# Ledger of designs, part 6: VH-VL binders against Probable carboxypeptidase X1 (CPXM1)

Target 1, 162 residues: Probable carboxypeptidase X1 (CPXM1), of Homo sapiens (Human) (q96sm3r113to274)
Amino acid sequence: TGCPPLGLESLRVSDSRLEASSSQSFGLGPHRGRLNIQSGLEDGDLYDGAWCAEEQDADPWFQVDAGHPTRFSGVITQGRNSVWRYDWVTSYKVQFSNDSRTWWGSRNHSSGMDAVFPANSDPETPVLNLLPEPQVARFIRLLPQTWLQGGAPCLRAEILAC

## First folded at step 21 (VH-VL; from u4 with heavy chain S54N)

Design w2
Fold by ESMFold2, fold request of step 25:
Structure w2 (fold): chain C 162 residues (1-162), chain A 119 residues (1-119), chain B 107 residues (1-107)
Amino acid sequence: as target 1 above (162 residues)
Amino acid sequence: EVQLVESGGGLVQPGGSLRLSCAASGFTFSRYNMNWVRQAPGKGLEWVSYISSNKYYTYYADSVKGRFTISRDNAKNSLSLQMNSLRDEDTAVYYCARWGYRDYRFDYWGQGTTVTVSS
Amino acid sequence: DIQMTQSPSSVSASVGDRVTITCRASQDIDSYLAWYQQKPGKAPKFLIYGASSLQSGVPSRFSGSGSGTDFTLTISSLQPEDFATYYCQQANDFPRTFGGGTKVEIK
């Protein structure tokens, strides 16, 4: 608790350090998955206000490369900022890696299973989830588990890290 | 046509207060992150404050933190800056500035309103 | 805070001259840099984003380059309307910070 933002909102984490399993379009790519990012306003605008995985993506994930070993402590999420559609993730899991190839999950210590974090119920209200235990790693993934019925997994995020 | 019109500037003594306003038109104000940027006489530009479109986040330059409060009324398309405990170094033209949604810069600026703090 | 050092502070030049302005960041800011033009008594106007991408309607004689810590704005052939003060701004972190400005004046 009390760790500062890693820098998704501020751009301290550059676009090249964000990756995703899929995206519906370039304008809904991982570089748009930043806390408080804004949508365009017109039909011809290519950019909207979230990362959105493809609807057919069976295992969606959004990944942040901190660039060095980092103590991750929490995640803040928002839904999609858009005039066109309502989309938001309602729950997600979190994974960590040192090499972006082998991953381990955040655990719910009371159940012994992977922790599932409650996420959003509207487009704009930020939801903070502290990790059960902070994890030291270079990479962090958010893995949407459930999202608005009839929609797609869309989110904006900030990572808390010391 | 995007328009930003600042008002509320004037002369004030050190320790005094002023409230600046920025009226927005020609765009959907409630969807944009907004900022105040100031320029002291004969000097360069200094970012002052930020408020997210959803109002949940506000940030301030260290030089004004604790003294200035940014706010917005999305129903009235209005941005405000409450300035308390004013100092000589707060003398500047204050600009309302819109943050672009895709390219990470201030894309539209108002004409500015002048604040003068002097004894 | 990321400090932006801009040089020169002023340039005296003639119409048709090539003008080069530099901006140096105190740390790596990737390409998250913008350039603005400001004429006396007016608000700044946006010219360049992403270090090198020209805003629509900006004359092609303006160009930007650089990444990391060192950036350059070039005016390839100075015109009478280009006499103004130019500012760089980093967009890589809060607080957003500006260079000190470069005043381009008629020789």
Scores: ipSAE 0.723, ipTM 0.889, lowest interface PAE 1.5, mean pLDDT 92
Fold by OpenDDE, last read:
Structure w2 (fold): chain C 162 residues (1-162), chain A 119 residues (1-119), chain B 107 residues (1-107)
Amino acid sequence: as target 1 above (162 residues)
Amino acid sequence: EVQLVESGGGLVQPGGSLRLSCAASGFTFSRYNMNWVRQAPGKGLEWVSYISSNKYYTYYADSVKGRFTISRDNAKNSLSLQMNSLRDEDTAVYYCARWGYRDYRFDYWGQGTTVTVSS
Amino acid sequence: DIQMTQSPSSVSASVGDRVTITCRASQDIDSYLAWYQQKPGKAPKFLIYGASSLQSGVPSRFSGSGSGTDFTLTISSLQPEDFATYYCQQANDFPRTFGGGTKVEIK
């Protein structure tokens, strides 16, 4: 019925195509920002269940390289899957680029302002947002704007593309 | 110790239905994505279906789409596979397989349950 | 779908032999490749992921190598308990797909 996933959950998008502005640790790096990825279960486990930006990161972003010009149509987000902490993004913006240098935002048609998308209110319930208008670009960034009080900007995601 | 125990296999006629179950123990079942994988007699392995830990996402092999339904009950540590409109080519040993959270692999398998669809 | 071509389909070997099994993907799957061992009447057992030579509970004589489209499982010195069928499996996309298997049997 809708556009198919780009392949974060399926692993079609390889780890090397995922980047971020910052990460709290290796186990919370962009390669862990995949929809339905699970955390480790033991103390000392290097793997957690989300990408999490550093708390001092003033402009956090999670980036997906589609590898080629792609029509992005939507985004699915989850919070952090973790046995250690509760963290999730509550709102985010979306940006696009063809060269990873010049970026433009997803904007509302009515206001012309950058669209702010509602995200999660718990760790596991996926939240789907369709872009006001599909965009053709190679790169897409999710930019957390707000997150759980006392928490960190953490998310898992899937990208929809036609 | 991680254990996966399949049940529900049996002999059915073409067009019939069967429901398989997988009982999980020895790990936090609700924190793992689960799968069904089957193996026809004397043949190789074929992935059948996937279900996310939170139950929101399922995926199916083209060969079973529209006929099979994967589900889970995390409170009961149970995975299920409802198989409808069974065909001869569905004859196989069916394994429930856990998807790991580090390396991307099926890290644990049940011993399987046999489904035989008569011709 | 990603096709996994495994070779050979069977190999006869003796204890102490070096055994090499290859798996080729129809497209670049990076390092998203797992190997499994299956003995008659038993469920598959996870063996190695990627190019790792060490896995928990797996003897060091088993090693994996390769990336992109070509992968190899090597048993440096075949032991009696290693006679089995081995499968590769790509984890790069749905549907997950397996190689056709390689039966390692006694010469």
Scores: ipSAE 0.945, ipTM 0.963, lowest interface PAE 0.4, mean pLDDT 96

## First folded at step 22 (VH-VL; from w2 with heavy chain G100S)

Design z5
Fold by ESMFold2, last read:
Structure z5 (fold): chain C 162 residues (1-162), chain A 119 residues (1-119), chain B 107 residues (1-107)
Amino acid sequence: as target 1 above (162 residues)
Amino acid sequence: EVQLVESGGGLVQPGGSLRLSCAASGFTFSRYNMNWVRQAPGKGLEWVSYISSNKYYTYYADSVKGRFTISRDNAKNSLSLQMNSLRDEDTAVYYCARWSYRDYRFDYWGQGTTVTVSS
Amino acid sequence: DIQMTQSPSSVSASVGDRVTITCRASQDIDSYLAWYQQKPGKAPKFLIYGASSLQSGVPSRFSGSGSGTDFTLTISSLQPEDFATYYCQQANDFPRTFGGGTKVEIK
């Protein structure tokens, strides 16, 4: 029933395949943007509980390199795992690339414009978004559009792919 | 200080059922992904099942899929494994194991509880 | 599933000897590998993470190396407390899988 996880949660996608536009700290870097990852004991630990872009980042993105052409079919997101902060993305767009330089978006078939996916409303509940049409590409980006007011764009993710 | 204590093992006939429990203390249980790992007599370690800290995700080894159900009660700091349709090859010591938030390994293990499946 | 092949299955050695245990993965697992020590009747004890990083409190005579598919645990000078069974475990995909174990015996 559908495509399996690409492997952000499992580590099948290694840390070197994850990049982001910015990070608040090393412990909130893209290598921590993995579904079900847990924060460390203190804020600012090297093992924090999400990817978080800097709040002033005007064009935040989280990128996964699948390493080869891959059929992407869906995205699962969570907010930040934390006992001291509430942070989550509330909507995002998805982009694809074969070379990490030329990008195209997932389209909303009813409007013909870039699809905007509803994301999270709490830290832990996973939200699944199936792409309107599966896309074959090497790279996938999640581009936060809105997030919890007064916070930063933070997410953990899994990608569904065949 | 961190402690994991398994219980519920015993002797059971093939086709029978057992429910294993693991009581956790000394850490914030609800923050940790948890696992069951087993070891047959004289043999190595075999991962059995996983449950995420938020309970939304469970995974099973193929050898137990459809017969075993992992669950957790975060309010009571307990992990459970419901084992149905038991077979001779399920005979093992069963460990509950905490998955490290840092380094992707099993950092704390319980003492184990023994399950024996015998006619 | 990622198969983990461990060698040797056992080794008999004297106190002070250098002991080398190998672990081979059926596919590239980067450095997502852990080593455990298990004494008879006890649960496994964690030794090494990330193929080469020692857990706090593990004696410096233990070391790990490797990446990709080939990994090694070395005990540079065997001590009486080191006789045990050692397991490698990959953390690169579900299911998490273990090597078959290497029993280190003092002769």
Scores: ipSAE 0.559, ipTM 0.834, lowest interface PAE 2.5, mean pLDDT 91
Fold by OpenDDE, fold request of step 25:
Structure z5 (fold): chain C 162 residues (1-162), chain A 119 residues (1-119), chain B 107 residues (1-107)
Amino acid sequence: as target 1 above (162 residues)
Amino acid sequence: EVQLVESGGGLVQPGGSLRLSCAASGFTFSRYNMNWVRQAPGKGLEWVSYISSNKYYTYYADSVKGRFTISRDNAKNSLSLQMNSLRDEDTAVYYCARWSYRDYRFDYWGQGTTVTVSS
Amino acid sequence: DIQMTQSPSSVSASVGDRVTITCRASQDIDSYLAWYQQKPGKAPKFLIYGASSLQSGVPSRFSGSGSGTDFTLTISSLQPEDFATYYCQQANDFPRTFGGGTKVEIK
């Protein structure tokens, strides 16, 4: 499917390279936003299977540090793996940065506006979106725009790069 | 109690095929990513294959790529490994192993099933 | 692929001895290293991840250390039930790879 994964599922991208605007708890932190991660509740702990932003977070984001300039080409998202709740993002935007201070968005070629990507409609089916144009940057952010009604902005993700 | 029970091992000639199975119980199988790991007689451990819980993603060791196929049936709590074009170097005990993202480890293993490839 | 070099391949020791096993990764794997114990005729069992055991029931005499490329498993005082083969495994990428193993045997 074109470019290979950056390594969220494989753990190539270490936990320290994952950040977020907010988290509902440590067990729902950015280090839990990895594609195909499972809830840890069956093991008797409070880890769950997603990153989840706080509900009061008005501008939630999930950030991946590639560690070096990288050509990002696509994003894969899932919802929350949980025995407690159903949560998933239904749409998101994507931003890029080289210094984590100045950000630019993925834009539609036709409109010139920030692209809004459709995401998930169930917890487990992965949804792939290719970027309208691949971008070279060190950092990439996923910015949830909409999510399951009555739920929270929760996601698992993989980034494609080549 | 988590249990993984492998079956399907046996003696086969080079170029032959075998299908291994792993029966899972004691946990929600459909939520966990599963793996096959093998161990040649008197040798170390070698990761063979990975399959995600949703079945959309599979990974293989280069040594088995194109010959082995990992699959799962979540409704039956079953993991499988179709092995084609078997070689002498495929001789090993084959373990099914559950992956845990909490611990970043293979946290549960079956007792293994023996595959012997010999002419 | 990430290569894991484990040393020594074998060590002869007595009960009460301090045993140290080293694992070196071909590249920086941060702290993504697990240790397993395997006894003859049995499946491997998880022992330690990183600098501490994540599995209940693992004796405190087992400890892990290291980050980046160099890692160490230490048995502070070897017990009779500790004679086994130990493997390190990197969890930082696919393919998952194991060290060659270290057999701890009776002197």
Scores: ipSAE 0.943, ipTM 0.961, lowest interface PAE 0.5, mean pLDDT 96
Fold by ESMFold2, last read:
Structure z5 (fold): chain C 162 residues (1-162), chain A 119 residues (1-119), chain B 107 residues (1-107)
Amino acid sequence: as target 1 above (162 residues)
Amino acid sequence: EVQLVESGGGLVQPGGSLRLSCAASGFTFSRYNMNWVRQAPGKGLEWVSYISSNKYYTYYADSVKGRFTISRDNAKNSLSLQMNSLRDEDTAVYYCARWSYRDYRFDYWGQGTTVTVSS
Amino acid sequence: DIQMTQSPSSVSASVGDRVTITCRASQDIDSYLAWYQQKPGKAPKFLIYGASSLQSGVPSRFSGSGSGTDFTLTISSLQPEDFATYYCQQANDFPRTFGGGTKVEIK
């Protein structure tokens, strides 16, 4: 508990350190997947209020490069902030890497399987998930598993790290 | 047209309290993160406090932590700053400011309200 | 906190002069820097974002440059309406911090 934000909300993590598997548009890219980010005034605005993967993306992920080995302890997620549309991820897994090529998952100690974290049920309420065990890595990925029925995997996030 | 109008400034004794308000119009207030920024006489700008649009997150400058409380009423399109235990260094013009994550800057400012803390 | 050091603190200049204001960050802030203009008794007005991008309606005599830690604001040919105080502001972390300001005065 208790590690400070890595800096997605604050911009301490710059746009260049955020990547994703896909984006529906530039205005729904990984640089928009920041906690408390705000949409534009109109549907189709260049700058909307979340990262959203393409609907056909079979393996969506949102990735943060901390730039150096970092002790990750938790994740906060929100749904999409928009004037026109509601979307949110309802569950996700978390993966870590030191080189962005080989990945290991956060594990559920009871089952020995990858942990699945409950996420959001509305656009704005933040949901905190502490990792079962903090992990030291350079990269962290959020991998949406389920999302609003009939919608797309969209999220905003903050990472807790020391 | 976006407008932010501060009120509630005045003269107050050290140790006193004052509540500032900011009335917002011309935009969907409940969708924007809001801030207070102050400027002491003859001095530069200092960020004071932030509140997220959904009210779950607040942040404060070290100089005001524990003494100031930011809040918002999204139904009334208003931002507030409750200032307790005021000190002479809190003397300033206080601006209500809107943050833009499109351009990463304060895009709209109110006219300011003056707080003077003196014996 | 990221400290912003702005210089000079003031400059006296004539209409038509070129004015250059510098701003230095205590650590790398990428290009997350904004410039504001403030006239006496008024709120600051936004000029430049992303270190070099002009706000709509800002005259082309204003320009910004820099990245990392060193940034400049240039007014290529000073006009009467440009006499004001100018502030830089970093947007790379909380708290958002400002430079100390540069007062541009009529010579």
Scores: ipSAE 0.634, ipTM 0.849, lowest interface PAE 2.1, mean pLDDT 91
Fold by ESMFold2, last read:
Structure z5 (fold): chain C 162 residues (1-162), chain A 119 residues (1-119), chain B 107 residues (1-107)
Amino acid sequence: as target 1 above (162 residues)
Amino acid sequence: EVQLVESGGGLVQPGGSLRLSCAASGFTFSRYNMNWVRQAPGKGLEWVSYISSNKYYTYYADSVKGRFTISRDNAKNSLSLQMNSLRDEDTAVYYCARWSYRDYRFDYWGQGTTVTVSS
Amino acid sequence: DIQMTQSPSSVSASVGDRVTITCRASQDIDSYLAWYQQKPGKAPKFLIYGASSLQSGVPSRFSGSGSGTDFTLTISSLQPEDFATYYCQQANDFPRTFGGGTKVEIK
């Protein structure tokens, strides 16, 4: 609650620190998965307003490299900002890593199972999810679990971290 | 043709209030994050405030936080800056500026409106 | 806040001269730097984005370079229309901050 934005919206997290499992196009790449990013008519869909995984991606993920050990406390998500079509993730899981190879999930303390976070139901309304327990790691992944029926997993995000 | 036109500047007493407006045309205003940037006489540029296109997020420079309020009316293509508790250091030309995530820059600026804070 | 230190504050030059302006960031800003030109009584005009990419319509005598903390704007052969104040601006974090400006004047 008291941790500030990591810097996806501000660009403090540079484009090179964002990665994804797949992208539908360059204009829907991970560098576009930033909170409040907008598309413009002048962009010609090359600079659309979200990260979107490919439809055939069975295990979509969006990854942020904080660059150093960081205490992650929350995630804010939005859907796709576009003049062409709207898409949004409706639920996701969160994973952490120190080396981008070995990952552990955010867990429900009482069940011991991976937490599933409710996400968006429209393109623009931001949804905040605080982690059940803050996690110290270098890397954080958002793993879409469900999304708009007939659509694709698309999101914009901000990470809360100390 | 993108146009931004500021208005509402003038002379005002220290501790007073003033409301600036920016009329936007030639683009879909409701899809753009908007900013105010100011320039004191004979000095450089200072970012003042930001509002997201969806209005959920506003940010302010520390020098104006708690005194200025940015707002927008997307139906009227209008950006506003309510300026309260004005100080001598707020004297400046105030620009309405559009941010582009295409190239990470302020791509369009208005011509500015002048605010002078003096007793 | 990321402080941008711009040097020199002014330069007197003749038409045809090479002018070099430097900008230093207080921390690594990658290549998230823009250069603007401002003429008296006018709003700033965009010149360069991404530290080195020229906007369409900007004369090729303008060039930018650098990454990290040290950046340079160069005007290879100064023209009469280039007498203006130039500002760098970092786009790597909020608040967006500008250098103090460099006034390029006729010698």
Scores: ipSAE 0.649, ipTM 0.857, lowest interface PAE 2.0, mean pLDDT 91

